# Designs tried in a protein design chat: VH-VL binders against o60147. Part 182

Target 1, 175 residues: o60147
Amino acid sequence: MLEKNKYLYIFRHIQTNQVLLSQGNVLKKTALFQLPYPLQKPVAPNGMRPAKLRKDHWVPLLKVEFPNESMFQSVFMQLLNYRKYRSVQPLTSDLLKLPIPVRRRKIMRQEVPNTIADLADILNKEKFPENSVRLQLSDKSDSEYADWPPSVQIDSEEIKLSRGFREKTTVDEAR

## First folded at step 9 (VH-VL)

Design ja23 (framework fv_dargistotug)
Fold by ESMFold2-Fast, scan of step 9:
Formats: C-alpha cells, structure tokens, sequence
Structure ja23 (fold): chain C 175 residues (1-175), chain A 120 residues (1-120), chain B 106 residues (1-106)
C-alpha cells in the first residue's frame, strides 16, 4: 500500500570518468547508451552495437535515496534531460583548439562535477521536505561541487556496494 | 494521454517489402526510445531492437540485421519498421513499444500491433 | 543473449486460486525483470517492473519477487479477467522474453 523508497545510483568509469545512471546497484549493459562517446561496433548494414559492459571498470560515485517513486522519477528524468542537453551543446573555442583525444579526455573528466552539480540544481528546484533525500558519496569531498538544499541529508558513511559485504538494505547499516 | 497508433495489416508476397508505422502522441517523442517486438502466430514475444529517437541511431538484435530497418520522422512523432525481401517466416504481429533511451525498465506503452502476412 | 525459462508453460486454475509463475535467467540479471499480461488479440500490458514494482493501475493481487536468476509472479486470488498469457522480460542486456505461461480456466 505505502510507497517504497527508491534509489538512484551513479557510477563513474575508472579510466575516463564518464558517468552512468542506474536505478540498481548493478549496471545494465544498456546503460552504455547514456555515454556521449560510447564504444560501439558497427552492425551491418545499419546501426551500432554497444560495447560489452566491463563491470570492473565502473565504481560507485554516489547513491541517492528518495522517499517515493514519484520523487525518484522526477529527478531521474531531469538528470537524463540535463545530460542530453549537455551532449548537444557546441564545443567552446578553447576545446576546439585541442587534438581530438585530449579534447575528449577533458570533456569526459568534467562529467563527474557536472553530474553532481546537475543533481544539486534539480534538488534545489524541487521543493522536497527537509531531510527527505539521503545522499551517500564514495568520496565526500565530491559534495563540494555544489550547494545542497535543506531536503538533502549527506551521509558520512562511504558507499559499500560489494556483494557479500552488506547485511542490511541500506549502505550505512552495520555489516 | 500517451498513445502509440500503428498502421493497418498488410498482406504481401515473398520478395516484397513492407513499411509499418508507429505514431506517438501525448509525450515528448525524443525523450523516450522506441522498441520493436515481433510475435509469430501462436508464439511468444521476440525483441527486434530499438531506435534512439533523439539521435536516430538504431540497434538491432541478432537475427534482425540486413532486411530490417528502423527509422524515424520526428516532425510527425512517427517511428517506422521496414522489412525487405519478405519471407514466409516474417509472418507475425509487429509491435512498437516505448522504453527509456538508456534504462529499459519495462515497456510501459505499446502500439496495438500490425499483422504482416507473407504468403504466395 | 540471456535466456529466460518460464514454468509452467501452462496451468489450469479456478477463480479464487493463488497462482505462481516462475522465471529463471541463464545468468544474474540483478532485479532487471518485468512481467507482462497478454490477452488474445491484444498487445502486452506491463504489470511489474524492477522485479517487484507494481505498474500504476495494476491490481494489488499481482506481486513480483526475486533477484539474480530466479523470479516469481504471484496472483493472490485469481479473477475471471486474469485468464491470459504471462511473459517475463529482462533488460539487463539486450531485452529477451520468456516463453510465456498460459493461465486457463479449469
């Protein structure tokens, strides 16, 4: 009868710092479609096949707990829209002066701060109740990329997403 | 109100081609991906692939490359499935179904289906 | 491709019965499984996504459970309108469907 908590997980790539959004603690292969620079293989005669997901190349960046499905859907869809908008913006002249590999590396490195800033912007626009949204980070210093609204409670506990090391539903409970 | 409306049934001979349409309304067309699912008579559901409505980029499941083409006309919020060189084994109901671009959580809205019959 | 095996492929039941359908994945798909209901001549209707989340407008007698490789769909008290074919579907990789379970009147 009551709405259940919903979780948004954000992962970062260990080499490129690109980010992926997930509603579960395990990434789906189809999440790779989110990437602006995906590794895709041609599918003759048309289209591109996404590269295989290397789970060992993705580590958790942050986890957000929402009190209900409605709040989760609102924030998740807005994050997807922000990412889509960023991917189609014209490149700055400074970036255009760089060789393509260097340019892509710089753009990819900004996905972590950009995603965190976008999340905070969305949460500031939504008028959620005080302390209703719980944010857990792998590196708490990443919270400094944005100013957070009163609706957000930042957890001091690090994310523990390894299988076999959790004894409870929440990452901040004793193992 | 979200709706997906597909074109009417088709009767074709082997070797012909067919183009099925799926017109979306009630939402922003480019914010969701479009999936194609086939069901042969008396059989189960088979995912054929999807198209990213924002970029126009199709992805095909194994077995649906070559003769099958996904395309879009974003100005009229319509997705298309074209099948060339039709074979008897292509006889099926073809469905379009809405999913997210990146997280295919379950297809929440479906077209009514288009029956394509291939016979001599 | 990830294979989904449904059991049973058919079952006969009476109104008021508790019905359980299982879906087994060939590899770990976490909770990325949906359940659909299809009536003859109609498009499938989404019942459950994320293994256990009930779609808006779906009666509470439907429930889903499981994670990893074993999943179940339960109808707690079968109604006349529930006689249909049920399909599971994963989207952990490229989407695939189970073979279906036909629930028919006894």
Amino acid sequence: as target 1 above (175 residues)
Amino acid sequence: QVQLVQSGSELKKPGASVKVSCKASGYTFTSYGMNWVRQAPGQGLEWMGWINTYTGEPTYAQGFTGRFVFSLDTSVSTAYLQISSLKAEDTAVYYCARGTHYILTGFDYWGQGTLVTVSS
Amino acid sequence: DIQLTQSPSFLSASVGDRVTITCRASQDISSYLAWYQQKPGKAPKLLIYDASTLESGVPSRFSGSGSGTEFTLTISSLQPEDFATYYCQQDYEYPTFGGGTKVEIK
Scores: ipSAE 0.062, ipTM 0.642, lowest interface PAE 6.1, mean pLDDT 81
Fold by OpenDDE, second read of step 10:
Structure ja23 (fold): chain C 175 residues (1-175), chain A 120 residues (1-120), chain B 106 residues (1-106)
Amino acid sequence: as target 1 above (175 residues)
Amino acid sequence: QVQLVQSGSELKKPGASVKVSCKASGYTFTSYGMNWVRQAPGQGLEWMGWINTYTGEPTYAQGFTGRFVFSLDTSVSTAYLQISSLKAEDTAVYYCARGTHYILTGFDYWGQGTLVTVSS
Amino acid sequence: DIQLTQSPSFLSASVGDRVTITCRASQDISSYLAWYQQKPGKAPKLLIYDASTLESGVPSRFSGSGSGTEFTLTISSLQPEDFATYYCQQDYEYPTFGGGTKVEIK
């Protein structure tokens, strides 16, 4: 029986470093709904939720293969929860000293390492079977943002980064 | 086994309101989004929108804003569709359908449908 | 919204026939297309998702293909229980359905 939703792709915005979760290696427009509503309808990098999906602005950050859909769904929802939690946390005194635009940029720059750390934390808590989760990173050095549990097998092959990512490639195992 | 069980058929007058329920079982309710699909008699399927069962945030398709309200009672794993100021053209079968959050795949499980008839 | 155009709208066939239904999208939707079967008085049933992945429990005589803007549902050998209406559905954007294809007995 073929399992659904086994693959999680995480994309980052090349300018804002915002992060989007995706099951497929091609982003849906509906993926933008993961981002907070902007005060106005802006475009990246000034906006929280871009009005339009510019695929050329998003690059793969990492790919995760789960053993089954249940595990995927659990991790997916927890990632969103972690993101939401951070968004409502009080700002540190250091951040409060910065002008609002600078503050926002600084927070956004941390989304990538935070997301990676979140993923590792979630996987650590889930206690999945050993080597049952396969992780591929666009940059291997990003794996250093967190300690990974035995359930995670990090792939030695990196995801190739490129602008203008718009379609599936033969190297992707999205479906 | 995953099941979506909807409330029974409704007969309403124009201007009235109706609330259709969709009770989910056999899976973690908050792990999947709930979609609503309308089908007028003899017509095709229309996606009305979805509700994020995790956040409670509803999203309505164009043409289904204002009079249509999605809601949840997570304590009983139930999604609701309320239609106010009913019109004759609202006569249709309404389906709830499970999907991944943010619609990553097709709708894999459906309720049996609820017929809402609006007639004077 | 993305429009999906199914063809044909009606199809007459016999048991054992090879049946092909097409779905054309108004724009590139990658592989984010599903196929449903609906029988009278029943809810739609998911057959194919992601253009070509067979839903669990669906007979292997059903298959899907295509990407971008052109998609096809194929029933290799039509069975008596396959007479129904079939819909394609995209979820690249807000979901939309095709107009449906009714497969009737010849």
Scores: ipSAE 0.284, ipTM 0.772, lowest interface PAE 2.2, mean pLDDT 88

Design ja24 (framework fv_dargistotug)
Fold by OpenDDE, second read of step 10:
Structure ja24 (fold): chain C 175 residues (1-175), chain A 120 residues (1-120), chain B 106 residues (1-106)
Amino acid sequence: as target 1 above (175 residues)
Amino acid sequence: QVQLVQSGSELKKPGASVKVSCKASGYTFTSYGMNWVRQAPGQGLEWMGWINTYTGEPTYAQGFTGRFVFSLDTSVSTAYLQISSLKAEDTAVYYCARGGYYILTGFDYWGQGTLVTVSS
Amino acid sequence: DIQLTQSPSFLSASVGDRVTITCRASQDISSYLAWYQQKPGKAPKLLIYDASTLESGVPSRFSGSGSGTEFTLTISSLQPEDFATYYCQQDYEYPTFGGGTKVEIK
């Protein structure tokens, strides 16, 4: 049986360091709905959900291959939940001491490492089979943001970073 | 085997309310989103929206806000569609359909559909 | 919303015929397109997703192709059970369906 929905791409915004989850290497417009509404009260800065998807502003952060769709879906939803949870948490006293613009920048800078850490935490809890999850990072050093379970096999090859991620790769088409 | 089983046909008067159920089995309910699709008699398919079965957060398509409410009972792996203030134009078959979360690769499993007839 | 235009709306064919249905999107949707088959009184059945990937259990006579704004569903050799209505559906944005193509017996 052909497996589907087993590839997770995580993108980061080149300016804001916001993170988007994607099934494929071509972002859907609906991916923007992962970001908080401008008028909502999140920990993340207001106005962080753009009206338009600028694909050239997003670059791959990492790629994950799961054993099957069910595992993918579970992890995907949990990642979103983790992000949502953080967005509604009270600000720390240290952050509150900072001017709002500085605070916002600092929070945004943490989205990438937080997302990576979230992924690792989720995978640690899921207890997937050993070496069943394949992880490829754009920057290998990013793997240091978390302790990975035995289920995760980190690829030695890094994802090539480029703007204008607009085409599906042969790998994506073969899934 | 994955199955979505919906509640039976409904006959309602204008202004009344109806609640359609969709019970899922054969998979982890909270791992997939649940979509609702409407089909008026002799017409095409209309996506009404979806509900995040993990968080319970609903998203409604344009034209399906206000009178339409998605809800869940995760304890019994069931999704619900409630339509209030029913109108004649609400007469249609309503389908629940399994899908991903922000990652749709088609709706791979569908309920059998529930006919809701609104007539005075 | 993204509009999907199917053509033709109606198609008469015979068993064994090669059938092609077209779906045009109002904007570039990459390969985020699915095809469904629906028979009277039944729920739609997923045939193709991601423009060209065959759903499990679907006969190989069905195939999908295309990207961007132009997509096609092809039935290489029409079988008696293939007479039905076919819909395309995009999920680049919030899902929308084409108007459908009814394949009837000639």
Scores: ipSAE 0.251, ipTM 0.775, lowest interface PAE 2.4, mean pLDDT 88
Fold by ESMFold2-Fast, scan of step 9:
Structure ja24 (fold): chain C 175 residues (1-175), chain A 120 residues (1-120), chain B 106 residues (1-106)
Amino acid sequence: as target 1 above (175 residues)
Amino acid sequence: QVQLVQSGSELKKPGASVKVSCKASGYTFTSYGMNWVRQAPGQGLEWMGWINTYTGEPTYAQGFTGRFVFSLDTSVSTAYLQISSLKAEDTAVYYCARGGYYILTGFDYWGQGTLVTVSS
Amino acid sequence: DIQLTQSPSFLSASVGDRVTITCRASQDISSYLAWYQQKPGKAPKLLIYDASTLESGVPSRFSGSGSGTEFTLTISSLQPEDFATYYCQQDYEYPTFGGGTKVEIK
């Protein structure tokens, strides 16, 4: 049996730069659980997770096309593990010196460069075939956050933010 | 190899408390979230909420706030559901079910269920 | 929350029959729908996720289709072990289940 292609859809928040990963081109509410929300304490600071998913606040960051489902699953799970690792790391002394709102803005702004760097790191380690992974960005300058392996082909056409990831669904044929 | 094993059936009086356990094996416990699902006798399935196994953060569905508490003991790969101030309408089979860590997806492995009967 | 309505609630069928169960969502849930099989006294078993993707180890006679608000589960040739209650479930918002469809031997 031939493997099916898989796509990874990555969204960013228009103001905070927070990142959400999706297996589909439509973002679901439960994707918000990817975002860190500190365990409640008596003097807990504000969380970084929005109370509601507002789809107009999330725009495409990049789309990754994998040649098969197993490669998609491997990379997707590793990205989730990187996000998991980052979410529970102790804050640096420099960050702890900042007021909570300033600290959160600084942490959130780093999610885009961190996600892109993590993706490139995973792809560099996996040694996939040349030009087997297709990357399409909303802003091609975001590719500069990392050095890409030979397995990656970056699409010359950017994703149009006004259209999001909205693609025409092809009616599934009965085969 | 993946297995979720729940504690045995409970018979309780109204006002009592019960604590149901769900012991996971065959996978990395903190890589997947744990969901709780209730099924009253002769009724359908009802999602109660889930707990992030890495952070310990619980999320409760509407209707399961207050008397219901999700907790973990990661050292023994076990999730717990505690119900306080039991009422007759809490009589049900309670299931734990494995879901996605950060993204709730279909629940691929389920515990065998724990019957909790509340009767005076 | 999002309501899922299953039809029919009950059906009688014979071994070898083609069985179709429908699930309708009160809102567009894209493809974020799963199907489960539950036998009496047993936990549910995941059959299909993402509306049409067959879970590993599930027989190929099971298939799912649909997107948006209308979804179907099809069993192409019913086997004795397929007599069970089937549930759809969405996870586009917080998870909710359909009311179930009991498939009974004729």
Scores: ipSAE 0.486, ipTM 0.808, lowest interface PAE 2.5, mean pLDDT 85

Design ja25 (framework fv_dargistotug)
Fold by ESMFold2-Fast, scan of step 9:
Structure ja25 (fold): chain C 175 residues (1-175), chain A 120 residues (1-120), chain B 106 residues (1-106)
Amino acid sequence: as target 1 above (175 residues)
Amino acid sequence: QVQLVQSGSELKKPGASVKVSCKASGYTFTSYGMNWVRQAPGQGLEWMGWINTYTGEPTYAQGFTGRFVFSLDTSVSTAYLQISSLKAEDTAVYYCARGAYYILTGFDYWGQGTLVTVSS
Amino acid sequence: DIQLTQSPSFLSASVGDRVTITCRASQDISSYLAWYQQKPGKAPKLLIYDASTLESGVPSRFSGSGSGTEFTLTISSLQPEDFATYYCQQDYEYPTFGGGTKVEIK
């Protein structure tokens, strides 16, 4: 077996601020199973089919390069666990006083800062070598959501995406 | 080394139930999802679904809801497939196969298969 | 579900031949495509994943290529142990397999 992927891509929904994790720079449709609040109704009335994936609605938040697949797997699984843990926690009394649609919107809005904080927490708990993890952010200010360990090297280089996904731009000149 | 070892063949009558086991060794059980794939005699491969070994959450392909149940016993690194109300059309070899939670393509290790025969 | 169509469904070949098997997806699946070999009475064996990455321990005569909707598996010089059925598989959505290509000796 050759070394598998060592990259973690995190995508953000442009309207809801919901987050999706991916091992590649193309989102799989099944990534929608990560979402506790689906973006649209199921396409099959009595089936397990996920909501439709609109790739143009998801933009890169960050990309993490690990030195090997084992480290990638560990961090990826822990992030999924943190997300599951958050989804089952009791809501605060302040949130419970809000109508359900408003409550959901507030919770979804926090996914970006929460995911960044969770990533940093995981990396701080893991004893990775100094400068062994490369973090690329679409917006450098997002690094301020957390304190990063010495293992993390932050850079602002553009995140390159593979076929089938396009970055949202103010003027789309691509065909 | 990685191994997936399945339980032995089963002969059942229509309406009975069967439970197939798949015991994993040589890796951290919860680091990979477990897929179930069936192959009817003389036919191709059909994906039935998978179970997240970390959370225990199953996902079933269309056509495999209701009568089919995926479960785990993490303490012994074993995944299970249970089929209730067996039909003649369920006659097939059932495989378990290791996959990386939809993050990587391909199932890199497979069990040897369990033949389930349903006939009167 | 994404449908995978393999061509040909059957081929006869001789030792030393170059064999090419095609897999066509009903929609763009990027590179999320694997190839398996299955010998009679045995479980499938992973040959190639991520369209073109050779699995460890698989002979270098096997290669994969393609992206999007068109993929190929090539065996550059067919050996006696290569006579088997070959399957492609995607996991861009719910995993699905192609119908298989049986490679028989001639």
Scores: ipSAE 0.006, ipTM 0.576, lowest interface PAE 9.0, mean pLDDT 81
Fold by OpenDDE, second read of step 10:
Structure ja25 (fold): chain C 175 residues (1-175), chain A 120 residues (1-120), chain B 106 residues (1-106)
Amino acid sequence: as target 1 above (175 residues)
Amino acid sequence: QVQLVQSGSELKKPGASVKVSCKASGYTFTSYGMNWVRQAPGQGLEWMGWINTYTGEPTYAQGFTGRFVFSLDTSVSTAYLQISSLKAEDTAVYYCARGAYYILTGFDYWGQGTLVTVSS
Amino acid sequence: DIQLTQSPSFLSASVGDRVTITCRASQDISSYLAWYQQKPGKAPKLLIYDASTLESGVPSRFSGSGSGTEFTLTISSLQPEDFATYYCQQDYEYPTFGGGTKVEIK
């Protein structure tokens, strides 16, 4: 099976907690395409797609290693679908009571745990081989946001936070 | 097997329009972006832009706005390039090329190309 | 846009020769660089992605190296079917191609 892309890096914005998916440990500028268009061209703190990538505003959240590209692609697509689904869901009555800026901030604060939960749910449904997926988190406590299937092996070592990128490792160089 | 099959050569007059198709097979169409690349006779490759097959959102490179339109028919796994108000300088081979869905990567599969000739 | 400068533009070589093509980026693009081979009348063919990863089905005589702003495509022993034009391409930002390097028979 083709092994073009086995590694998924997920980054979070240090202020807004927005999430970006990346096939590499260095964010592409084009990764911003994952974020919704802004009404105007705002910066990331507005909770929309910034005009420019500020690498220093993004830190690694987690790293996932898949057995092959096919599995990677499947999970990636589903993650985007989950995100889209949430974006179109009706707002709760509690959220509707809040001013729009406050509401947006509150929703964005949930992107990190939601993304982690989404990943776990997707992996649970995919039924990949046991211990075939390796997960490394920047914060081990984040793993508690979801129940992980037997296919996932959680690394005991946390990834170190590095804004905009992670240093290449032997594993990364092998992809 | 992954395949991208493009429509045949076109001969058009200046001012006319052309629509090139790119039919994909052998993979999940919406899992990969579709890029368009232009190559004028005897010249290099130019990235024209891409279309997100998941959202349908097109992105055009500088110099390829206005007269160029990317579109999809996901029901038949086909991407389209339409060029309006054709000019002589639009004479080129146009390629569709698959890119990974995590936006843009190397283009691993290409259509055979479609020659569009604009001549009076 | 990121500019990619290939060198040389033209290269004459013989079968069996070691061929080296360079690609320089106007800014740091990490390892987000691909190499393509194009023969007359044909679509480009992906050879290398992520600067150094060989595409499936591509002969091992092809290799890529480099990171940041300097990249190299190497053909360890040129074969008759390798005479073609080669392009580098970056995808750190909106994709751009190098000007190409035509490898001709000496």
Scores: ipSAE 0.367, ipTM 0.809, lowest interface PAE 1.7, mean pLDDT 88

